# VH-VL binders against q0atu2, part 296

Target 1, 119 residues: q0atu2
Amino acid sequence: MLDKKARIRTSREYRNVFEKGKRLSGRFLIIYYVENALDNNRFGFITNKKIGMAVIRNRIKRQLRAIVREYQGQVKNKHDIVLVARAGIGKSSFEGMEKDYIAIMKKAGLFARNANKID
Short names: E, the ipSAE of ESMFold2; O, the ipSAE of OpenDDE; V2, 0.75 times the mean of E and O plus 0.25 times the DockQ between their complexes.

## First folded at step 14 (VH-VL)

Design tg1 (framework fv_dusigitumab; at its last look DockQ between E and O 0.85; V2 from the best seeds 0.80)
Fold by ESMFold2, look of step 14:
Structure tg1 (fold): chain C 119 residues (1-119), chain A 121 residues (1-121), chain B 111 residues (1-111)
Amino acid sequence: as target 1 above (119 residues)
Amino acid sequence: QVQLVQSGAEVKKPGASVKVSCKASGYTFTGYDINWVRQATGQGLEWMGWMNPYSGETGYAQKFQGRVTMTRNTSISTAYMELSSLRSEDTAVYYCARDYDYYETSYFDYWGQGTTVTVSS
Amino acid sequence: QSVLTQPPSVSAAPGQKVTISCSGSSSNIGDTYVSWYQQLPGTAPKLLIYDNNRRPSGIPDRFSGSKSGTSATLGITGLQTGDEADYYCGTWDDSPSAEYVFGGGTKLTVL
């Protein structure tokens, strides 16, 4: 993330989003999200061993961070948002992940306005 | 609320195939992966693979690669596991289970009732 | 034979305490999180513990879990005859390729 304060940092913070947040799934991504008490958003990124070995998991996290950074300005503030890589994500292109992210964020109502425009 | 209801018992001859169904209800079917696990009489649990019902992607245990196919029909919220070239050692109870992602892992939070498959000549 | 090693059986009297071990490796327990499943005779497995030590709703606090290094432990206190079941640890393993692995199972007998 661009700013240190826009990152979910601790395992406790991550687990809080899983425990208290809403869950929406796409083709290759799941988001968990919950309103926070800050003036900004925080983002987290999760893979697990079912995705593949560490090299694969790290590549996917890097790609997801890039996608979030590109669209961060469209996201409604005051949310903690965790992106979870879903089984099968290794078959997706970067563009496929990006489209999935946009669709799921729109369905969650987390974009501040119409976010169908991605070009 | 969440339910996974599996098809009934099957008796098969060696060399045949079996296809077990798992109908999901009480949640958004495409939102969670389905895993298949089997258990021979008096034996432990054996993981067979996962299936992402949104994408249709699968990952199979190496032991079953080439003999197992996991599919779904999203319009009826149903997952399928097909095992081919059956042998007597494939006699087992076959379970479907819902995979719940939590932090950096996942676990099987709901299980079907099991489907007994008997391979007998 | 299993990737995760559990004792094949344990026994204890009602009211007593028992622990069940689950030994793995750096490619599974050592680098991820463990779940435990209870299987009562003739039934499907049921989630008992997740994320090493958390209980789903409806699981009494006499069931506990912990993890240290490449090993996990299920603890059961105040044993009841209804606890007689098979218990399995489980987790993801990424070597040589991603698979879910179970322990061999531990049969608990309450005598």
Scores: ipSAE 0.819, ipTM 0.918, lowest interface PAE 0.9, mean pLDDT 92
Fold by OpenDDE, look of step 14:
Parts: C-alpha cells; sequence; structure tokens
Structure tg1 (fold): chain C 119 residues (1-119), chain A 121 residues (1-121), chain B 111 residues (1-111)
C-alpha cells in the first residue's frame, strides 16, 4: 500500500481535486490532477458502484494502487492525482490497465515521455 | 457548449427493431460514458444501460439484457441504442445522457432532447 | 415499483417552501451520493442537484439537497410557477451488474 503521506484521504481533498483539477480520460481510467502545496504527490482511487460489486471494486482498487506504486518515482512532483476507474475496467487485464495508466499520465504531462516499467 | 442531439421519432411494428442515434458535440466524445434512459408516456424514468465510447464496452440493465445493443461511431461522435423484439410496452421517449463521474458516483449532467418511439400494430 | 420511493405529488402556493423525499436502502442511497433531476412539462430531464447537495451552474440557490441515512430530500424555497415540474431522484444501486435507479418521480404543482 502507498504511504499515508502519498494518499488522498478526506472527502474534502478529493472534491478539491475534482473541482479545481484538470480532467483527462483514457480507455479505462479518468484522472483528475492538480498541483498541491506539498513536496510529494498524493494519489486517490475511485471505484464507484458503476463498475460492479464491492469485491470487484476492491480488486480494481488494489490493482490500480499496485500500478501507481510501480511508477510513483516517475511522476512529476507536487500533484494531487485521483484515478477514477471507468466502467468496463473489470474486464481488463492488469497489463491493459497499466498501459492505459501510462498513456494517460503521459498525455497529462505527468510522466516523462520515456517513462517505462522499472525492473 | 455540450450538446446531445438525437434522431427523429420512430414508428415500429411489434417484433421489429429500432435504432436511435445520439450525436455529441462540445466535448471529447470518448471521454464520457453515455447512458440511455427511457420514459413511457405518463410514467417515470427508467435506466437502460451505459456505453463507454472509448472502448465500446457496455453495461445493460437486467430487464433489457438480450434485447438492447449500445454502440458508437467515434468518427462522428455518435452513440446508438438499438432495441429489438419491440413490444407495445416499449413505446416511450428514449433519452441519451452524458455520464459525469464525480467522486464515488456519477450523474447525468447533459441530456438529449429525446426520441419518441411508438410501437403499434 | 421503483427502487427509490418518492411521493407521487406535492403542492404549494407561490413563495412557499416544499420538500420532496426520496427513500432508498443501504444498497443505494445509504451507500452513495444522490442526484436530482427536474423535468419540465414536455422537455428532457435536467440535472438539478448532484453529490447530495451541490448545484450545477445555473441552478438557483432556492434549490437544495440533503441526505441522511437511506433517505434524500430536495428542498425548494420561494416557489415559483416555473418550478412546476416532475422531480426525480437517482443513484447507483449496488448489484452484481450495477444499475442506476430512479425514484418514481414527484409532480410538483404550484397552486
Amino acid sequence: as target 1 above (119 residues)
Amino acid sequence: QVQLVQSGAEVKKPGASVKVSCKASGYTFTGYDINWVRQATGQGLEWMGWMNPYSGETGYAQKFQGRVTMTRNTSISTAYMELSSLRSEDTAVYYCARDYDYYETSYFDYWGQGTTVTVSS
Amino acid sequence: QSVLTQPPSVSAAPGQKVTISCSGSSSNIGDTYVSWYQQLPGTAPKLLIYDNNRRPSGIPDRFSGSKSGTSATLGITGLQTGDEADYYCGTWDDSPSAEYVFGGGTKLTVL
């Protein structure tokens, strides 16, 4: 799991990102991102009821957290970033989610263009 | 300006199929799911399903499983809803609506003007 | 028959306040956020309230929303003749396939 300092935790923090942040959509993910006043990035994860039962939502959330952890060091600093899982993501493979994450983060300018999986 | 413009009224016989279109403009079409909602005359709103315009994936209400097909043509930013094996009780106004994901839920922030579908022998 | 229960109708005189209730369960209203939609006669529904109590731009502050437990409430103050419409609550229900559910709708009559 991500460090507590790297997590968006409160409803107010989430809403701030949704209302003030920029929105970009991918195949399976929507990201909202906004600069923060911290020296670190914070990540939020949203798996709403649209994507299925709680068991499915929790599985997807765990997978997204794993993906974010993998690439955390490659993300430009000082951002609050919320990942919203889109409907249909439950049918995607882990690799598919990862690919979508990388693509959308690059499009947002939050990744270096040459960002790759770290071995 | 976000707009959803639907196709014109349809009159169909029982057993036939109807395909309603919903053309989106004023935003990135593939970035928002499209929902379909119908309303029988004098009745309430009934959710039919969602479609992800990017992936083409869908989720249908159980009531319409096997009879409804939601598709899209991304080149013209148009969503489609096809309902087959039409019955008289399918007579209704059909709406497309944009789905806005917000926090732990979503809501329908823009609606088409509606398409009247009449099923009669 | 609707998963969410609304009163069929409410009425009040201009300038008065009305409230419309929306009753659900732990699998829907009790577990997520509620939206409200206004449908003027002969028109498509319009988003009125989202996130239980937030107004989209263009919606006057006469309209308010609240949620407690498994129930939501729409409030309208300073009632105007133009407010005469059908009002629907809606939210996602926690089911294997996840379905959006509407209330049965409430017809508001301005006397």
Scores: ipSAE 0.745, ipTM 0.922, lowest interface PAE 0.9, mean pLDDT 94
ESMFold2 (binder alone), look of step 14: mean pLDDT 93; pTM 0.954

Design tg2 (framework fv_dusigitumab; at its last look DockQ between E and O 0.85; V2 from the best seeds 0.76)
Fold by OpenDDE, look of step 14:
Structure tg2 (fold): chain C 119 residues (1-119), chain A 121 residues (1-121), chain B 111 residues (1-111)
Amino acid sequence: as target 1 above (119 residues)
Amino acid sequence: QVQLVQSGAEVKKPGASVKVSCKASGYTFTGYDINWVRQATGQGLEWMGWMNPYTGETGYAQKFQGRVTMTRNTSISTAYMELSSLRSEDTAVYYCARDYDYYETSYFDYWGQGTTVTVSS
Amino acid sequence: QSVLTQPPSVSAAPGQKVTISCSGSSSNIGDTYVSWYQQLPGTAPKLLIYDNNKRPSGIPDRFSGSKSGTSATLGITGLQTGDEADYYCGTWDSSPNAEYVFGGGTKLTVL
């Protein structure tokens, strides 16, 4: 699991990202991102009821957390980033999710220049 | 400027099918789900389902399962809702609406102007 | 008949305050956030309130929303003749499958 300090935890923190951040959409993911006043990034994960049953939603969250953990060291610092899962993600493979994450993060310009990204 | 423009009024016989279009502009079409909502004359709003324009994935209200089909043509940023086996009770104004994800929920922030569908013998 | 329950109608004189209630259950209002929609006569619905109590751009602060437990409330102060419309609450219901649900609607008449 992500370090506690690397997690968006409160409703207020989430809403701040949604209200003040930028929005970009991918095939399976929507990201909201905004600069923070910290020295580290914080990540949030949203799987709304459209995704499916709680078992599915929890699986998706675990997969997304795994993806974020893998690439967190390559993300530009001082950002709050919320990942919102889109409907249909439950039918995607882990690799498909990862590919979408990389694509959308590139589009957002959130990867560091020295990041070892997957094409 | 976000806009959803729907096709014109339809008159159908019972048992027929109707296909309503919703053309989106002013935003990235594939980035937002499209919902369909209908309203019978003098009645309230009734949600029919959602469609993800990127993947084509759909979620229909149980009431319309088997009769409704939501599709899209991404090249022209147009969503479609087809309702088959029409009945007189299907007479209503049909709306498309953009779905905006916000925190743990979503809401409909932009609506089409509506399409009147009349089913009569 | 609607999953969410609203009063069929409310009325008040110009300048007065009105409230419209929306009652649900633990599977909808009690579990997520409520939106409100305004529908002027002969027009499409318009988003009025989202996230229980937030106003989209262009919506005056005369309109307010709140939520407590399994119920939500829309408040309108300084009532104007142009506020005469139908108002609907809406949210997602998680049981058994995710469906969006509306209230039955409330007709607001300005006396």
Scores: ipSAE 0.687, ipTM 0.912, lowest interface PAE 0.9, mean pLDDT 94
Fold by ESMFold2, look of step 14:
Formats: C-alpha cells, structure tokens, sequence
Structure tg2 (fold): chain C 119 residues (1-119), chain A 121 residues (1-121), chain B 111 residues (1-111)
C-alpha cells in the first residue's frame, strides 16, 4: 500500500508540482513531476470534473493508485509525481492505463536504470 | 509561441455540413485536448465538446450529440470539427481552444481566431 | 438562460473599479474552480483568470478573481477604455453529464 510519507497530501503541494514540474502526456494519463528534497518519492492523483461523476473519478483514482503501488519500487527517488487522468480515460481498461503509465514513466526517465518489473 | 490557426469563413445552405480546421503550432499537439466553442452573433459562448488528439476520443455536449464530429490529423497537427444538418441557428463564430489541465480543473489557455459559419438559403 | 448567471452589463468611468459576479450551483462553481475570459470586440476570448484567482503571465494585477461558495467575482481596477469587452466566467459542470459551462457574459462599458 502507498503509505502516508509517499503521498502528496495538500493542495499547496499539488499546485507546486503543477507550477514547477515537467509535464509529459500519454494516451490516458498526464504526469507532472519535480525533484523534491526528501529521501523518497511522493505520488498524487488527480481526476477533474470533466472525467465524469464522482463514482467514476474515484474508481479511476483507485486503479491508478494500484498501478503506482505495483511499480513504485522501480521509480527513481526524490521526485514528487502527480498523475492526471486525461479526457477519455473512462474508455480505457486497467491494463491500458498500466501500459500508458509504464510508457510515460520510461519517457520521463523516472524508472531506475536496472529496476524492472515489466521488463 | 502557441498558436491555433483556423480555416476561413464558410457560407452554407440549410441541411448542409461544414468542417472547420484548427492547426496547432508551438507545442506538442497530441499532449493537450482541443475543445470547440461557438458564439452566435451578439450572444454568449457555447461549449460543443472536447477531443483527445492522441487517441481521437471525444466527448460532445448533449445539445450537439448526433450532429457534431470532432477529428484530427496528427501528422499535420490539425483538429477538425464537422457540424451536419445545418440550420439558421447554427450561424456563429466557431473557435477551437487548447485545454490545459491544472490541479483539479482545466481551462482554455489558447484560442483560435475563430471561423464564421453563415447558414442561409 | 445560462447555467452560470452574470449581470448583462456594467459600466464605470476611466480609472474607477468594477466587479462582475458569476453565480452557479453546487454542481459547478461549488465543486470546482473558476476561470474568466476576456473577449475584446471582434476578437477571440482570452484567458484572464484561472484557478479562481490566478493570473496568467502578461495579465496586469489590476485584474483579480475570487470565489465564495457557489459564486465567483472578477474585479477590475483602474479602468481603461481598452478594457471595454465581454467577460465570461467558465467552469466544468457535472449535472447530468460533464460539460463545460460559461456564464451568459457581461458587457463592460468604460464611459
């Protein structure tokens, strides 16, 4: 499970990543990421109202949290990383979101050089 | 640096279709969604829908469902909006706009110059 | 009738201050964040305010925004004749399906 120290928790912390971070987009996801001054990574998850009703947005967040938990050991440390659900994500499967996350994280150079759970 | 440049004015008869183009430059086209907004003469702004240029997926305002089609050609960084079964009430300026995701919302940070579509007999 | 309600017009003399209100509901302004757009005569809309109260680069600080409950307010001080425009609030609305909604617009006249 993603413990408390690995979570971005306040709106100020979230906004900092959007204001100062780099942005990369994929098919279903956008990541914003910035180096932090901690010894660990922190993750945040955003679904805005355009994605749909709250029940849909909460399901998407739950799925993204599960994906991040699965691969978090492969992520280079000292980064705040926010995953933003992109319009149309409701048409994706869990597997589709997972593949998109892996592709984006590789493009961002955020996976550790030797770490590999997917290959 | 970011620009959205739209196609020229169109005059159409009732029952016809119109297809407006929106060419993007100065940013990665597939990385931001395109929205379409129209404005009848002397009236307010009316949102028509969004299109994800990476996947081609769309979400249309209920009012236009069944008459509007939003597409793109990623090789030339161009979005399209086609409105069919035109009627006089569709006379308006049509805008494309870039959708920027920020925190728990999004907004339209760059707009095309607009395309006037006139529907008359 | 638009989902978001704005006064149809406001006016003031050069140098004065004006405010423009935007009233919505719990399914839009009350549950999300408001943007404001300026449309000068004969031009496309331009983003003026985002995230309720933030200004994009290049927008002077005499433009301000705020939100309280289900309402938002745009403030403009030091009015200039070049500020004559239509002003629109906008946000996402989830009822019954997610759609972007604009206010009806407010015409600002600088006399």
Amino acid sequence: as target 1 above (119 residues)
Amino acid sequence: QVQLVQSGAEVKKPGASVKVSCKASGYTFTGYDINWVRQATGQGLEWMGWMNPYTGETGYAQKFQGRVTMTRNTSISTAYMELSSLRSEDTAVYYCARDYDYYETSYFDYWGQGTTVTVSS
Amino acid sequence: QSVLTQPPSVSAAPGQKVTISCSGSSSNIGDTYVSWYQQLPGTAPKLLIYDNNKRPSGIPDRFSGSKSGTSATLGITGLQTGDEADYYCGTWDSSPNAEYVFGGGTKLTVL
Scores: ipSAE 0.770, ipTM 0.910, lowest interface PAE 1.1, mean pLDDT 91
ESMFold2 (binder alone), look of step 14: mean pLDDT 93; pTM 0.955

Design tg3 (framework fv_dusigitumab; at its last look DockQ between E and O 0.89; V2 from the best seeds 0.78)
Fold by OpenDDE, look of step 14:
Structure tg3 (fold): chain C 119 residues (1-119), chain A 121 residues (1-121), chain B 111 residues (1-111)
Amino acid sequence: as target 1 above (119 residues)
Amino acid sequence: QVQLVQSGAEVKKPGASVKVSCKASGYSFTGYDINWVRQATGQGLEWMGWMNPYSGETGYAQKFQGRVTMTRNTSISTAYMELSSLRSEDTAVYYCARDYDYYETSYFDYWGQGTTVTVSS
Amino acid sequence: QSVLTQPPSVSAAPGQKVTISCSGSSSNIGETYVSWYQQLPGTAPKLLIYDNNKRPSGIPDRFSGSKSGTSATLGITGLQTGDEADYYCGTWDSSPSAEYVFGGGTKLTVL
């Protein structure tokens, strides 16, 4: 799991990102992102009811957390970033989700140049 | 300015199919799901399903499984809803609506003007 | 028949306050946020309230929303003749599959 300090945890923190942040959409993900006053990034994960049953939502959330952990060192610092899973993501492979994450983060300019999967 | 403009009224015979269009403008078409909602005369709103314009993936209400097909043409920012095997009870106004994902839920923040579909013998 | 239950009608005089209830279950209102939609006669629905109690831009503060347990409430103060419309609550139901559900609608008459 992500370190506690790297997580958006409170409703107030989430709402701040939704209300003040920028929004970008990918195939399976929507990201809301805003600069924070911290020395680290914080990530939030939303799997809303549209995705389906709790078992599915929890699986997707775990997969997204794994993806974020893998690439967190390549993300520009001082950002609060919320990932919202779009409906249909449950039909995607892990690799498909990862690809979408990378694409949308690059589009947002949140990745350093030439960010790639760490082997 | 976000707008959803739907196609004109349709009159169909029982057993036929109808395809309603919804042209979006004023925002990134592929960035928001499109929902379809219908309303029979004098009745309430009934959700039919969602479509992701980016991926083309859909989720239909169980009631319409097998009869409804939601598609899109991204080049013209247009969503389509096709309902087959029409019956008299399908007579209704059909709406497209933009889905805004917010926190742990979503809501429909913009609606088309509606398309009247009449099914009669 | 609707998954969410609303009173079929409410009425009040101009300037008065009205409330519209929306009753659901643990699989819908109990788990997520409620939205409200206003439908003026002969027009398409319009978003009135989202996230239980938030107003989109352009919606006056006469309109308010709240949620408690498996029920939601729409409040309208300073009732105006232009408020005469049908009002629907809506939310997602994740049991057994994810479907958006509406209330049966409430017809508000301004006396």
Scores: ipSAE 0.687, ipTM 0.915, lowest interface PAE 1.0, mean pLDDT 93
Fold by ESMFold2, look of step 14:
Formats: C-alpha cells, sequence, structure tokens
Structure tg3 (fold): chain C 119 residues (1-119), chain A 121 residues (1-121), chain B 111 residues (1-111)
C-alpha cells in the first residue's frame, strides 16, 4: 500500500515520465523513470491491453504494488517511476517479477546507499 | 539507427511451411517486443502475434493459433516467424515490427522491409 | 472484415484538407489509444501518429489525430502529392482476446 503522495495519479504525469524519462527493460517489466521536483518518490503502474483481460491486469498491478511497497525504503528519493508490465508477464511467478524488479532497479542506480540500514 | 532486416522472398507449395527471419540492430534486441504483421497484395494489414525476445513468451492472433510459431535467437538479435500448413490465402508480404510501450498502449515504431511469401501450386 | 472501419479511399487537391475516419467499438478505440500508420507505395508502413494525437519526430504538424468515443480521425492539411499513400489506424482490442487490430486502410489520392 503506497501513500497517496507516492502515487503518480494523472495521465499528464504518466505521459511526462514516458516523454522525459529513461527506459530500462527486464524479462517481465519495463521501468520509465525521471527525476522529479518533490522530496519523495512517486510510482505508477501500467498494464496495457496485450497483457489480458481486466481481471488478469488487476492481479498483475496488485502484485507489482506489493513488490514496490516491500522495497520502497531502499529507493533513492525524488524520482517518478512507472512500472510497465511486459507482454508475457502473466506467465511469470510473483518471485520472478520480484527478481526482475530488483535487477532493473539496481541497473538504474535507483537503490540508495546503505539500503540495508533503512528501517 | 534502429533497423529490422528481413530474409528474402519465398515461394512455397500448399501444405508446406515457411520461416521468415528479422534481424534487429541499433537497439537492445531483448528490450522490445517483436510483432508480426502480414499484408496480401492490395489488401490491408493483419496482425499475427507478438513475441517477447527476453522471455521467449508469445501471444498469437486466434486466426493463426496452431499454425504460427514465433521464436528468436538472442545471440544474433534475430526474430523468426514460422507459418505451417500454407494455403493460397497465405500469399502476402510479412513484416516484423518493434513494439514500443507508451502509457496505457503500445505502437509499432519501426518496421522491417517485408518478406514476400507466395503460395502457389 | 476489419474490426476498425475506414473509408476505402479519399481524395482532395493539393493544398486542401482531408480527414480519414476510423470507427471501432468500446473494446478497442473506446477504451484505448489510437495510432496511425502511413504506407507509401511499395514501402513498409511507418508510424505517423501515436497516443491519439501525438507525432513522432520528423512528422510535420500538417498531420493531426483525434479521438472521440469509439471513433478516431486523422487530419491532413496542406496536401502534397507526396502524401499519396495508404493510411491505417491501429490499436489493441481487449475483447474477446487481446489482439492488435488495424483498420481496413484508406487510399489517399491527391489530384
Amino acid sequence: as target 1 above (119 residues)
Amino acid sequence: QVQLVQSGAEVKKPGASVKVSCKASGYSFTGYDINWVRQATGQGLEWMGWMNPYSGETGYAQKFQGRVTMTRNTSISTAYMELSSLRSEDTAVYYCARDYDYYETSYFDYWGQGTTVTVSS
Amino acid sequence: QSVLTQPPSVSAAPGQKVTISCSGSSSNIGETYVSWYQQLPGTAPKLLIYDNNKRPSGIPDRFSGSKSGTSATLGITGLQTGDEADYYCGTWDSSPSAEYVFGGGTKLTVL
């Protein structure tokens, strides 16, 4: 569960991340990310129609939110980050998505120094 | 820059199969899905399916289920589409296209030059 | 036939304006975002419009797009003979299964 302030909410905010941000892709996920002018991070979640019907897309979003919540304390602040479900993600396990997220976030340099000490 | 180069024209008999290749360059091959689209002479575009080059997962249009197989070889940045049990209605130009995710949709931002497949007895 | 319906052809004189319609349903255009593709004679399609109304780099502002309800429209102003091509709308359809769908295509003739 993420605070309301930690959510990307409007379509304009989402589109800004896609237009101005960097893109990194993994096995099941793509992230788009850009520095924001806030003191905190904001996260967004996209599952487009090629992922499947709404029930499946909502399940994937719920799983991705849980992953982000678990690791949010390790993420460097001042970033807008959009997670895009990649085609084929419905075949992945929760653990597969989690490993993919960790790898992508490390590659992007978005984990804070001394993350193991964040309570 | 981004380039998708497809294999050459094929002539096949009904009942045979064809395998078209699509070699990607100028970008991270596993970072974007490849879609296949065909077009019969003087006709419109017909989507056949997507393939995620990283995972190898695919999704096929219902019309082609059981006849199409989309694969890749990541070491040479090449996607493949194989269509079996060919019939004259499969005569078309076959395109590969790169899928770009944007907001709540995606679109085909780069296309191969096309591969003509002719099915004739 | 095509899930998305386009007129088979349109024509206008150089310098004029033309619009190309694309009619769909609630399972595609009504809940998604439309792209347009231009196919010049003898060539592969190329992206012309994305996200209903955005132009990729290099596409002049003579090309515009819009969406209303279950319909989309491509507008072309200041027509040039080089605009003669086939134009396709496209989007994802979520019902009955997730497939990409194109309109039937519209041949533009510049007189």
Scores: ipSAE 0.804, ipTM 0.917, lowest interface PAE 1.0, mean pLDDT 92
ESMFold2 (binder alone), look of step 14: mean pLDDT 93; pTM 0.952

Design tg4 (framework fv_dusigitumab; at its last look DockQ between E and O 0.82; V2 from the best seeds 0.77)
Fold by ESMFold2, look of step 14:
Structure tg4 (fold): chain C 119 residues (1-119), chain A 121 residues (1-121), chain B 111 residues (1-111)
Amino acid sequence: as target 1 above (119 residues)
Amino acid sequence: QVQLVQSGAEVKKPGASVKVSCKASGYTFTGYDINWVRQATGQGLEWMGWMNPYSGETGYAEKFQGRVTMTRNTSISTAYMELSSLRSEDTAVYYCARDYDYYETSYFDYWGQGTTVTVSS
Amino acid sequence: QSVLTQPPSVSAAPGQKVTISCSGSSSNIGDTYVSWYQQLPGTAPKLLIYDNNKRPSGIPDRFSGSKSGTSATLGITGLQTGDEADYYCGTWDSSPEAEYVFGGGTKLTVL
């Protein structure tokens, strides 16, 4: 579970990342990210109705939170980062989502230099 | 800068198939889903389905299940919609549209010019 | 007919204000965010309003949107003859499966 200060919490904060941030997409994920004025990163997780029923959307969010928690120590600081589920994500495995996350975060340059040696 | 350019008008007989193309430019093609929407003369807009050009995954409106296939060729940034077993009711303008994710929703921010498909016997 | 209900037509004189309603249900408008599309005669639709009330760049502020409960409203002030078009609301619906739904459309006539 991510620390309270590492969460994007309000709809206005989420919308700000979409409006001000950069966008990169992968197979099943999109990230929107922007530099923040804090000492830390904040993460947000978005699904919409096109993904499916609430049960499916809740499962996807839970899996994405687990992935982000696993790698959060490798992420460059001072960013607000929103993960958005793409259409078709419900057919992906947990491992497929994890692979996609790693690839997109590397492409965005959001992993710290030392962290990339693990992959 | 963002453009979706569709193939030209088609005239078909009942029972045939049609394949409409939609060439994207000015953005990363695989980064946004393509949706297809049609409009019969004097009628409203009717959503047909989405296609994720990165994965190739699709989701079709129930009305078109079994008759529609949405595909792409990423090397030329082109989406395709094929509708089979055509009948007169399929006479319409067919649009491709780019799906933009924003907060907890999405919307169609850029549209192709439309492709008129006429099915007549 | 359409999952989202709009009046078939509305009209008003140049310079006046008009509103266009869009009625849905808890499975669409009541649980998500509405977009509006303008379709000028002989052209493709274009995005007019997103996220209930936001305008993309290039859309003048005389176009506005709002949502209340299971209904959405498009407002147009300072009507011009160039506003004669069909207007569609649209959103995602989860009943019974996730599909994008449009309203039936409203033809605006500027008399």
Scores: ipSAE 0.783, ipTM 0.916, lowest interface PAE 1.0, mean pLDDT 91
Fold by OpenDDE, look of step 14:
Structure tg4 (fold): chain C 119 residues (1-119), chain A 121 residues (1-121), chain B 111 residues (1-111)
Amino acid sequence: as target 1 above (119 residues)
Amino acid sequence: QVQLVQSGAEVKKPGASVKVSCKASGYTFTGYDINWVRQATGQGLEWMGWMNPYSGETGYAEKFQGRVTMTRNTSISTAYMELSSLRSEDTAVYYCARDYDYYETSYFDYWGQGTTVTVSS
Amino acid sequence: QSVLTQPPSVSAAPGQKVTISCSGSSSNIGDTYVSWYQQLPGTAPKLLIYDNNKRPSGIPDRFSGSKSGTSATLGITGLQTGDEADYYCGTWDSSPEAEYVFGGGTKLTVL
């Protein structure tokens, strides 16, 4: 699990990202991102009810957290980033989600172009 | 300015198929799901399903599974809804609507003007 | 028949306040946020309220929304003749598969 300091936790924090941040969409993910005044990145995860039952939503959240943890060291610092799962994500493989995450983060300029999976 | 413009009225015979189009403008087409909602004359709104314009993936209401097909042409920012094996009870105004994902929910923030589909023998 | 239950009709005189209820269950209203849509005669629905109580730009503060438990309420103060319309609540029902569900609609008549 992500460190507490690396997590968006409050409704106010989420609202700030949604209202002031930039929005980019991928195949399975939408990201909202905004600069913060911290020395670290914070991540939020949203799986809305369109995805399905709580069991499915929780599975998706766990997978997205795992992906974010793996690549967090490659993300430009001082950002609040919220990942919103799109409805079709439930049918995607983990690798598909990972690929989409990398693609959208690169498009947002939050990843270096040469960002790759760390072995 | 976000706009959804739908195709014109259709008159069909029972057993036929109808395909309604919804052209989007004023935003990134692939970035928002498209929902389809219909309304029979004098009746309430009925959700039919969603389509992800980026991937083409869909989710249909159980009632319409097997009869509805939602597609898109990204090059012209157009969504399509095809309903087959038409029945008289399918007579309705059909709407496309943009789905805005916000926090833990989504809502339909922009709607097409509607397409009247009449099924009669 | 609708998953969400609304009164078929409400009425009031201009300047008065009206409320429209929307009753659901733990799998829909009790589990997520509610939206409200206004449909003027002969027109497409328009988003009126989202996330239980938020107004899109252009919607006057005469319109308000609230949610408690498995029920939602739309409030309209300072009723105007132009408010005469059908109003629908809507939300996602995640049991067993995710489907968007509407209320049966409420016809608001301005006397």
Scores: ipSAE 0.718, ipTM 0.919, lowest interface PAE 0.9, mean pLDDT 94
ESMFold2 (binder alone), look of step 14: mean pLDDT 93; pTM 0.952

